VHH binders against o26223. Designs and how they scored, part 138

Target 1, 191 residues: o26223
Amino acid sequence: MKLLWTSQHIKVTVHIDGKVSKMDVLEAIKTRRSIRKYQDREVPEELIDKILDAAMCGPSAVDERPWHFIVVRNREMLEKIPEVHPYGAMVKDAPVAIIVCCDSSLEKIPGFWVQDCSIASQNILLAAHSLGLGAVWTGVYPLEDRVEGIRRLFSIPEHVIPFSVIPLGYPAENPGTRDLFDPDRIHLEKW
Short names: E, the ipSAE of ESMFold2; O, the ipSAE of OpenDDE; V2, 0.75 times the mean of E and O plus 0.25 times the DockQ between their complexes.

## First folded at step 8 (VHH; framework vhh_lunsekimig_d3)

Design w56 (at its last look DockQ between E and O 0.37; V2 from the best seeds 0.00; counts 0 for: pae E 4.4 > 2, unsure alone 64.6 < 65)
Fold by OpenDDE, look of step 8:
Structure w56 (fold): chain B 191 residues (1-191), chain A 123 residues (1-123)
Amino acid sequence: as target 1 above (191 residues)
Amino acid sequence: EVQLVESGGGVVQPGGSLRLSCAASGFTFSDYALYWYRQAAGIERELIASITEGDSTYYVDSVKGRFTISRDNSENTMYLQMNSLRAEDTGLYYCAAEYSETFYGSEPLNDYWGQGTLVTVSS
């Protein structure tokens, strides 16, 4: 059975009219793409709050919840991020970015904070998408030059580790959807 | 087969101009961020410019105002316009491509590389 890849152009109809079309969780996961082009349009604070709420809803090791979030809207600061994060060029073109950080003093089990912050970061991406926004995960940790660059730029204390920078805005691109299901990666009962 | 082929390198005098091209094949060009690297003799390879699939650009400080990166998705080609060339711009120039869903942002994680084109700026 040749699964006809019907390229269903899921038209993410960004309803311009403020009605946040509620996307179910599977739809959000399956249709989410990294977005690196944004409209010249501000993101309402209400949406950021919803995204941050979602970011804090993920599990964490022994419920340590080590994450902190820096919300950046200042144009000058957004424009400086690519200087310390060369692979984050799109950040300067976004209306807002969220920097996900770990407070190491909150860590209860060593090393799990990476998983915790990853879950938080992914929830940001999914929440943004479900709200009609586009976002992209730009990695900071564990690249030392990026970690220290972001730390200096935002005066982040030594016990706090910047983990990711996530620019977001209303999408100005539509990269389409992907089918990444691979049955060869599924093992039943044993490897 | 995935290929990136650089061209346009050569010998130029200081103050001169060159236009490099990187022709891509074997992958969905529009889904990739693109990069120009260069490597001078005895120096580590450095990122000098990048352009995302959304046309966001980055330039290292030493080339700002002189170099312009661009892409043509219809031709599967990336360009680097280099103006006001300097002796320190001498080196082997590489193009690279990285899939859009990659988020690590490091040189070793780029998916595809070209063989490079030599740029020599000398009097």
Scores: ipSAE 0.471, ipTM 0.783, lowest interface PAE 1.1, mean pLDDT 90
Fold by ESMFold2, look of step 8:
Structure w56 (fold): chain B 191 residues (1-191), chain A 123 residues (1-123)
Amino acid sequence: as target 1 above (191 residues)
Amino acid sequence: EVQLVESGGGVVQPGGSLRLSCAASGFTFSDYALYWYRQAAGIERELIASITEGDSTYYVDSVKGRFTISRDNSENTMYLQMNSLRAEDTGLYYCAAEYSETFYGSEPLNDYWGQGTLVTVSS
């Protein structure tokens, strides 16, 4: 809140992107779950914009930023994804999906695009969760039949590699949190 | 070692019912998404139904309204109630389990397949 310097009490508010931030980052990381069932409810474009903004904030190898995103809302297209990605059956029930792709012409250091696109994909999951949405990462790369199928379905050029398909929506399930911390996985100074 | 053991298959008339069970040993179902697959002769294994550790269910269109998947974590057992059975439901039915936070998609891990239980729907 900013107040002007006057003898009269004046209150003013600032608009911070429409809402107060919803969730601490450590809370988001610890409580995010893969959500595969969604309400019959649209996801506003504004939320997708925020999610993709977050996706692009990730680091990348030598700042190559090789990522591109296809936002899919068309019902007919969503219903076709399981035909070329058979283990992505929940995608047909999602109000929207994001396809994370690598433009290989932007790759500056060979082979790091997988890490780059993984970072963007994880940021999508965390941002969706912080906005009250549920999402799941369904793998495409490196499975060649899935890569080819998705490329054909969305007319993706040969130099662009579909990496993941991420359906999302307002969750219709709550799997709860888990305690996965395992101190035996921590090695001090050496293995 | 982990094991999945299916049971409850058999021969049944069209329109009949069967209840399949899948019992696990060597791991706890509560951390896993669970699956039923069906394999008809000469056809690749197909997903029929799944249930997440959060109890959300999925069914392929051909079984919606006829089949019900459920889990009982206290018995470490999953079930498939099959009603209104049809000839095309004939096949080997497999259970499978997959750790719920995989990004490999919904495909189960290789080590979690059972031997299958045969369901035959015939007059």
Scores: ipSAE 0.065, ipTM 0.470, lowest interface PAE 4.4, mean pLDDT 84
ESMFold2 (binder alone), look of step 8: mean pLDDT 77; pTM 0.759

Design w57 (at its last look DockQ between E and O 0.12; V2 from the best seeds 0.00; counts 0 for: pae E 6.5 > 2, placed apart)
Fold by OpenDDE, look of step 8:
Formats: sequence, structure tokens, C-alpha cells
Structure w57 (fold): chain B 191 residues (1-191), chain A 123 residues (1-123)
Amino acid sequence: as target 1 above (191 residues)
Amino acid sequence: EVQLVESGGGVVQPGGSLRLSCAASGFTFSDYALYWYRQAAGIERELIASITSGGTTYYVDSVKGRFTISRDNSENTMYLQMNSLRAEDTGLYYCAAEYSETFYGSEPLNDYWGQGTLVTVSS
């Protein structure tokens, strides 16, 4: 059965009008794009709460849940992030950013915290998109300069590792959709 | 084949101006963040300016107010307007491109690089 994936151009109708369009999970995953331009519009706290709730719903190694979240709305702080994270230039234009961190003291199995925080970060992106927001994952770990820069900027203790910075806002761009399905990456029963 | 070709370099006096261009081909230009790097003699390559696929810009402190990065997606070209040039701006200037869905964003992870164009600021 050749699944003819008809590239249905899922028109991500970014409803600009704040109506939380209920997006199903598959649609959210397939239509999500990194958004780096934002409207001059505040993100309601209720949406951030929903996003953070989603961030904490992912699995973690042996249920260690090592993640912490710093919610940044202060304009001065947002503007300083690009100074220590030059590839996060868009953060200065976002109304809010979430910094995903790992508390190493909560780690039960070494190394799995990266997977845990990645899942949390991706859930943030998907939740944001489903709520009509745009977001982008800007990597912090494992780049030492960024890790230490963010640590200093936000007075993060040594046992806590900043992992990602995710600016969020109502999107001011529409990058379109991607077709990323590759059947060559699928192996049946064996490689 | 993916190509980035820098042009516009040359010799200028202090206080002068240059406009660099980076012509891109072989990839979907609009989906990429673009970067200008420079490398002075004996110094590591440094990021000096960037522009996201959406047009958000970054400048290193030493070029703020003097340099302007821009892009024309219709022409698959990125520009760097350099004003008030200084001796310390001397170096090989590189164009780079990185796919917009890349989340780490770093020099080693940039997808494509040009060969560079030389800028010499000398009295």
C-alpha cells in the first residue's frame, strides 16, 4: 500500500484574531515552523501557563522530570540575551521567552536529561503553535559560552544547566509548510 | 550545487565605505538565516552580523551603527553595507547560510560557506 502522501498544503491559517484554533496533534506537528518575527502584542499569561503545562507532560527517564523553566518578560533581560547568545537575535523582539533548564540534582540516570529537556522544549513549540503563537528553539547546551552566558545573566546556580531559550509571540511571519517525509529513513523489521 | 559567492571587497581608506554582496544559488534562499563572518590575520573568525529568514538582524558591538546587513530573497542575495570603516575592520569576509529550522545555531553548524572577499582598510 503506497501511502500516496498527497502534499495537502495545510494552509496554516494563522488566525491573527486570538481565537485559539483547536489544532489536532498531527496538524500541530506537521505545520509547526520556527517563528522568529513577532507582533507587538503581549502573550497572555493563560497561554504561557498552558504551554508550561504541556512542557511538563512529556516523558522523562525513569520519570526524573529534571526540567525547570524561567519565564522572561522583562524587556531589558530579553534584549540582553542576544549579547550572550548571538544566534538568538530574535529573542530581543519577542514579548516573552522561556528558558528550559535542567536541575542536575534531579537526574537519576546520567545523560538522559538532554532527552528530557528536549522533549519539554519540543512540547513548548508544539503547544505554542497549537495556541496560535510562534516560537523557535534556540540552542544553549552544549555550547559552553552560551551556557555560561545565560547562567550569569539569570543567576542560574551551578547545578542547574540552561538548555534552551525559546522566544514566543504572535507570529509576524508565515514560513509555509514543509514536506519532510522520507520513506528511505524507514526500515521494516531490520536495517 | 550549492554556492555562496562573496563580492565587493577591496582597499579603502579609513572612514570609507564598502558594500559587500553574497550571491546564493542551489538552495531555497528564503528558508535560511544568513551570516557575515570576518577573519583578520592571526585572529579567529568572528561573527559580525546575521539576518534571520524573517529579517531579524544581529550585529556584534564593534560594527553596530556602522554596518547594515540586508537580504533580497527575490535575487537570492545578501548585502553588507559597511560605513565608517576602520583599520580593525581589515580581514577576509565570509558569507554563510544556515537552514532556519536548525536550533543550535553556531559557526560549525552553518550549512554553507562562501570563499570570502578581502576588505583592506589602510591609509
Scores: ipSAE 0.367, ipTM 0.736, lowest interface PAE 1.2, mean pLDDT 90
Fold by ESMFold2, look of step 8:
Structure w57 (fold): chain B 191 residues (1-191), chain A 123 residues (1-123)
Amino acid sequence: as target 1 above (191 residues)
Amino acid sequence: EVQLVESGGGVVQPGGSLRLSCAASGFTFSDYALYWYRQAAGIERELIASITSGGTTYYVDSVKGRFTISRDNSENTMYLQMNSLRAEDTGLYYCAAEYSETFYGSEPLNDYWGQGTLVTVSS
């Protein structure tokens, strides 16, 4: 909501979302943590739309944009994921999960789709964090048993490759911040 | 506040035994892999034993057969039973936890080290 005050001849503007830009991008990158515990609270579809918009803003090899996303809210389906993904146990407790997939028919240069879908996956994590949500990336590709299990569970066609499963929700844990900077990983001019 | 608190250290004779404890609070203990690290004076901390959330254990060669890691999820506590202690086992012992159930979401519970528990094997 935009508010104008005429009684004092002072112009005041307020964004309808109640805040002007909440989180700096470097802050989001540095403070994002993997969240595996979620509140019993729905995630509005509007927030999922914003997250997927952000996911699609990443660069891709020759602008191929090979990604597709499956949004899973159905409890029965979420509860079945651990049957085919042994390290996805927290997914059954999430209000929603996003499956990042590659449609190989969209590749313009073979073999770069993994980088493309990795970029989209990380953008999902950052966007969720910036919106007050928590998420974690659970790996599917390149483990063939998980790829096939997820493909079968969600009726994913042969030319589409499930890459990652990302459960998300309002966080029910706070793991704190980290200091992971390691200057020994930085090489000037050459190795 | 998430905490891991080590205890059970002390002074022991060569060939003796000690049992270390790592008490956890502020998180869901059963979801985490747990680790024991050791630091001798002037040496970098080294991993010596680990136990997965499912109970699978790993040991470095220098302690295998002498040390036993275990966990009690009902008490939120991990243990290290140390037998046949040697002078080279002297040092500060630290515990750590990490979510072990994902490939890309595996992040340590703590990025810092507490005070540890001191084990001294009298020469």
Scores: ipSAE 0.015, ipTM 0.313, lowest interface PAE 6.5, mean pLDDT 84
ESMFold2 (binder alone), look of step 8: mean pLDDT 80; pTM 0.792

Design w58 (at its last look DockQ between E and O 0.30; V2 from the best seeds 0.00; counts 0 for: pae E 8.5 > 2)
Fold by ESMFold2, look of step 8:
Structure w58 (fold): chain B 191 residues (1-191), chain A 123 residues (1-123)
Amino acid sequence: as target 1 above (191 residues)
Amino acid sequence: EVQLVESGGGVVQPGGSLRLSCAASGFTFSDYALYWYRQAAGIERELIASITSGGSDYYVDSVKGRFTISRDNSENTMYLQMNSLRAEDTGLYYCAAEYSETFYGSEPLNDYWGQGTLVTVSS
């Protein structure tokens, strides 16, 4: 795959397989919606690679980069996730899911790994959206039952903490836009 | 204006059943996640069950297997079927709604609240 990154003012341009995809960064942030219905259509491995590249571009506490990613395409495994994740029913219908994990042996400053893995998770959502995919973040950490269930299901070692499960695919729904700006949340100089 | 109105509370003996309803108006019901909370005397309000706009449900361990949350988008109404009721289930039951993009845990943010309906389980 040939990857060309260009920008025009505030837009991020991705060139994949002779195609040029453009989406303004602010547009991507404002138009991204959680997608829970997916087409019966394979997601190319090349797009997953781009998404994970974006995930790893996030900042982390003292550059600790504690994240690891499990890419799940196996139907049997995807179908088992709802057994341990009560809000993960849509995962069984996704062509692929990404599990974001923290390797606690990589922590350099205690307790910031949640922020680090949250940044990686949000980058996955935005990158997927920019590539024409839909995704949703389903929470694992800090819910102990979900953490244990996902750890068992994917043979995740005790020093590695599953943080989130992100099913993704070509969207089969369009929830539309929302206006969430709230000026009352903005404080100048003081609270 | 937005309204959430609970009904179906009452007095029941241990082991009995009740069905609570939450009738909603003033917003697009099908786009909202819905919640049941319980407040017993002298303690903070606690989440007991929720259902996403897509129909996925969640229960705290103390009610799992005994309570069932459901929604009827055509009637703009959410329900809580409560079976095998116990004295500890006594309290004021609130419904709540949240315009939620995603559900990240057991205690999401809530935009709208009802006034509550009293459930008393007594022997």
Scores: ipSAE 0.009, ipTM 0.196, lowest interface PAE 8.5, mean pLDDT 84
Fold by OpenDDE, look of step 8:
Structure w58 (fold): chain B 191 residues (1-191), chain A 123 residues (1-123)
Amino acid sequence: as target 1 above (191 residues)
Amino acid sequence: EVQLVESGGGVVQPGGSLRLSCAASGFTFSDYALYWYRQAAGIERELIASITSGGSDYYVDSVKGRFTISRDNSENTMYLQMNSLRAEDTGLYYCAAEYSETFYGSEPLNDYWGQGTLVTVSS
């Protein structure tokens, strides 16, 4: 049975009108895009809370939950982030950014914190999208200059590792959808 | 075939101006972040300016207030307006493009590079 995946152009109707369109999980995953252009519009605190709630719902190694989140709304701070993260230029134009961090003191098994924080970061992106917001993952770890730059800028203690910076806002672009399904990456029973 | 072609380099006196262009082909230009790098003799290549697919710009401190990056998606071209040029701005200027869905954002992850255009600032 050749699953003819008809590329249904899921028109992500970004309802600009603040109506939290209930998006199902698969739709959110499939239609999510990195958004790097935002409206001049504040993101309500209630939406940030929902996003952060989602961020903390992912699994973690032995339930270590090492993540912390810095919510940044201060314009001056947002404008300074690109100085230490040159590839995060869009952060300065976002109304808010979330910095995902790992508290290494909470780590139970070495190295899994990267997976844990990645899951948290992805949940932020998906939750934002499902709520009618746009977001983008800008990598911090493992690039030392970015890690230390963000650490200094936000006075993050040494045992806490900044992992990602995620600007978000109401989207001012629509990059469309991508078909990323690749059957060649699927192996049955064995490689 | 993917191509990035830089132009507009040359010799100018200190205080002069140049406008660099980077013409792109072979990929969906609007979906890419664009970068200007430069490499001076004996110095490592450095990022000097960038513009995201969304139009957010970045400048390294040494060029702030003097250089302006822009993009024209209809023409698949990126520009760098360079004013008040200094001797230290001398170098080979490279255009680069990175697909916008890349979340790491780093020089090694840039998808495409041009061959560069030479800028010489000399009295």
Scores: ipSAE 0.583, ipTM 0.818, lowest interface PAE 0.9, mean pLDDT 90
ESMFold2 (binder alone), look of step 8: mean pLDDT 80; pTM 0.788

Design w59 (at its last look DockQ between E and O 0.08; V2 from the best seeds 0.00; counts 0 for: pae E 8.8 > 2, placed apart)
Fold by OpenDDE, look of step 8:
Structure w59 (fold): chain B 191 residues (1-191), chain A 123 residues (1-123)
Amino acid sequence: as target 1 above (191 residues)
Amino acid sequence: EVQLVESGGGVVQPGGSLRLSCAASGFTFSDYALYWYRQAAGIERELIASITSGGSEYYVDSVKGRFTISRDNSENTMYLQMNSLRAEDTGLYYCAAEYSETFYGSEPLNDYWGQGTLVTVSS
């Protein structure tokens, strides 16, 4: 049975009107795109709280939950982030950014914190999308210059590792959806 | 086939101006972040300007106020307007493109590169 995946163009009608369109988890995952253009509109604190709640709901190795979050709204600070993260130019044009960090003192098993913070970061992206916001993951770790730059800029202590910077806002672009399903990446029972 | 072709380089006097172009083909131009790099003799390649798929611009400090990056998605072309050129701006200028869904954002991960155009600023 060839599952003819009809690429139904799920028109994510981002209703610009404040109605939090409830989308199911599969829809959120499938329709999420990196958004790098934002409206000149503030993101309500309530939405940020929901996003952060989602960020903390992911699993972590032996439940270590090593993540911390810096919420940045200050315009001056947002404008400085591209100076230490040149590939994060969109951050300066976002109304808010979340910096995901790892507290190494909370790590129970070495190395799994990257997975933990990745899950947290992805949950931020999905939650933002489900709430009618756009976001993009800009990598910090493991690039030393970015790690140190963000650390200095935000006075992050040595035992805390900045992992990602995620600007977000109401989207001012619609890049559409992608079909990323690849059956060749699926192996049954063995490789 | 994916191609990036730089043009507009040349010899100019200090204080002069040049406009570089990068013509792209073979990929969905609008979905890519675009970059200008330069490499001076004996110096490592450096990022000097970028523009995201969303239109956010970045400039390295040494070119701020003098260079302007822009993109025309309808023409699949990126531009670099260079004003008030200095001797230190001499080098081979490269354009690069990176798919917008990447989250690493680094030079080594850029998908496509041009061959470069030479800019020489000399009296």
Scores: ipSAE 0.552, ipTM 0.805, lowest interface PAE 0.9, mean pLDDT 90
Fold by ESMFold2, look of step 8:
Structure w59 (fold): chain B 191 residues (1-191), chain A 123 residues (1-123)
Amino acid sequence: as target 1 above (191 residues)
Amino acid sequence: EVQLVESGGGVVQPGGSLRLSCAASGFTFSDYALYWYRQAAGIERELIASITSGGSEYYVDSVKGRFTISRDNSENTMYLQMNSLRAEDTGLYYCAAEYSETFYGSEPLNDYWGQGTLVTVSS
């Protein structure tokens, strides 16, 4: 005779309703890759507007929102960026680049603007990806030679700090997805 | 033509030492970050060590204190000195290079890869 134990387990079901979108947010985060090769195809201003709207949706320290954005489409200017940012060579091949800057006069609490502009920069990458574009974050701050070079090239005033240069366009490469989850980086309750 | 050629693999007893080399040609070696990866059977390639164009070294925990990465820009060669080898170090070792002084844009999408050299640590 075989004895079976049956129990009825009642769980509280939480209904999670979200708006339907073209790409789920977790999918966007997991599948976004740095794209350094672009099609010879213009990016409509409408898409840049959506990307910058998303960039400004991020949280900021005490709601200071210190960010400013320079949209660069001029070929001569894009081609000059590698002169001051040699590891940004792909920028000359992009149809457009966005320069993320901090206006230090908008800081409400010193020292958090780097986090604020990092949030805006990542939102640019995710928004571009969700719109079928590819982008890469090229670092400017805190490398002083790059900061000064970009400031000089784009006539950025001394109280404004260029943080990142993000070239973007329709991708001409597909590097695939990654599995980067590492359980050893997770610490429960303490280190 | 870009080439990365690994060498120095072989069979070594536990506790032994081995030096891997990665000879490079076809690009400006001194401008690149360099990487060693290891692939054990049934596992995807894993990063072991890296060295920036400026010489800063990074190691995963499992090899810290046992492995030393270095580069010789005059010979266009990177090295991995492997000491106190263990059975878990067995695998194919690959070198890779990436144009990588770009922070946040230096994701592990290496521009160039070698063909690999086999290291077997057996009793």
Scores: ipSAE 0.012, ipTM 0.228, lowest interface PAE 8.8, mean pLDDT 83
ESMFold2 (binder alone), look of step 8: mean pLDDT 80; pTM 0.790

Design w6 (at its last look DockQ between E and O 0.07; V2 from the best seeds 0.00; counts 0 for: pae E 10.4 > 2, placed apart)
Fold by OpenDDE, look of step 8:
Structure w6 (fold): chain B 191 residues (1-191), chain A 123 residues (1-123)
Amino acid sequence: as target 1 above (191 residues)
Amino acid sequence: EVQLVESGGGVVQPGGSLRLSCAASGFTFSDYFLYWYRQAAGIERELIASITSGGSTYYVDSVKGRFTISRDNSENTMYLQMNSLRAEDTGLYYCAAEYSETFYGSEPLNDYWGQGTLVTVSS
C-alpha cells in the first residue's frame, strides 16, 4: 500500500495579528520552518518566558538539566554576534536571540549534554512557532571558533559551553512546509 | 543542472571599482544562502560576504564599507559591488550557494560553487 502522501500544502497561516494560534504538537512539529527574516517588531517578554519554559521541559540524561539561557535584546550585542559567528547574519536583524549554553559542572554523564541542549534548542524552535514566532538554529558547538567567539562576547565562564544561538521574531517570510517523511528510514523489528 | 557562473572580474588600479555577478541556474535561488569567497595566492579561501535568503548580510571586516553584496531573485543573480579596491583584494572570487534549510551555522558544505572570477588590483 503506497501511502500516497498527498503533499497537503499546510498553509501555515502565520496569523501576523499576534493571536497566539493554538496548534497541536504534531502540527507544530510538521509545520515548523527555519525563519531567518523578521518583522521590525519587538517580541513580548511573556512569549520569551513561555519559550524558555518550554526549553526547560525536555528530558535530559539522568535529569541533569545542564542548560542555561542567555536572552539577548541589546541591539549592539545582537549586531556583534555575526562578527564571531559569520554565518549567523540574521541574528543582527532579529529583535531577540536566545543563546543556549551548557554548564559542564551540571553534567552527570559525559557527552549527553549535547543531546540535552539539542532538545532544549528544538523546544525553543517549536514553542516559538506555536506562538506565532519564527526562529532558526544557528550552530555554535562544536565549532571552536564560534564557541570561543560567543564565550568572549558574552563573558561566558570556561565551564559553560555556548551551544546554539537562536534568533527569534515575528516572521517576515513564509517558506512553506516540507514533507520530510521517508519510509526507507523505518525498519521493522530489525535492520 | 545546477550552475553558478561568476563574471565581472578583471584588472583594476587601486581605488578602482568592480562589480561581480554570479548567475545561478538549476535550483530555487530564493531559498538559498549566497556567499562570496575569495582566495589569494598562497592563502586559504576566506568568506568575504554573504546574504541570507531573507536578505541579511555579512561582511568580513576587511571589506566592510567598501563591498556590497546583493541579490536579485527575479534574475537568479547575486552581485558584489567592490569599491575602493586595494592590492590585498587581489584573488579568485568564488560564488557559492547553500540551501537555507541545511544551514547549521558553519561553512557551507557548499553544495554549489562557481568556477571563480579573477580580480587583480595592481597599480
Scores: ipSAE 0.523, ipTM 0.794, lowest interface PAE 0.9, mean pLDDT 91
Fold by ESMFold2, look of step 8:
Structure w6 (fold): chain B 191 residues (1-191), chain A 123 residues (1-123)
Amino acid sequence: as target 1 above (191 residues)
Amino acid sequence: EVQLVESGGGVVQPGGSLRLSCAASGFTFSDYFLYWYRQAAGIERELIASITSGGSTYYVDSVKGRFTISRDNSENTMYLQMNSLRAEDTGLYYCAAEYSETFYGSEPLNDYWGQGTLVTVSS
């Protein structure tokens, strides 16, 4: 592994699995797909750290940064998620999941936390993809039964709102890319 | 295999009522989000109502207060009660289902569609 750190702020190249991790941002956005099948392979803690760093780089309303993240690796806990999130079956097969939460005590503008946590969640998906991982966003908020179920399962306090559960791992499927551009959705100057 | 079959369409006077049914088979009905779409001649289908697996409902403004979506998981059937019908409600009504595990990042948007039932509101 060859790492270079200096007292000056310079670019650092990190070698992962014998390859330099470089993915153009437009490529990442265009090629990211929801991945629901994972290899039986551990995800290194260092990759989770990078993903969460990326999650926190998102903008937030008035820089409120309301997000908290729960990293779940415990097999028994992952297997219990489908009991309160019945369509999160792939979570039990993932080596790790990230729960994105809003701490409502950090809100500075009511209700914008949904946008804030959505940005963080999408950044998790893109960062995971750029690191050779697959992930999928499974919805919790605004489905009240799922919110309450996840809150109970992970002992989340009432002022904290679980927003999404994102299982991730090395992918065991390749669904390919799609061309979704639709020029009829573009309006110039007004509707 | 998988089937969604709409019924209950017909011809009705303005101000009248109809009850649409969507009978489902071939999948775990209780695990799915369910939708009603409407398609008038020559335009794209529009979502008009939805109901989650947990029973939460959504309506577009044009039908809010007049239409009621419901589901009976024991009968694998979804309903649309349509009251105070208007000429603008004329069209082919489709039911659709989406497996909730693909909620957000899903492909396709809806996993299963019915063939449609025709509603005509005319004097």
Scores: ipSAE 0.000, ipTM 0.164, lowest interface PAE 10.4, mean pLDDT 84
ESMFold2 (binder alone), look of step 8: mean pLDDT 80; pTM 0.790

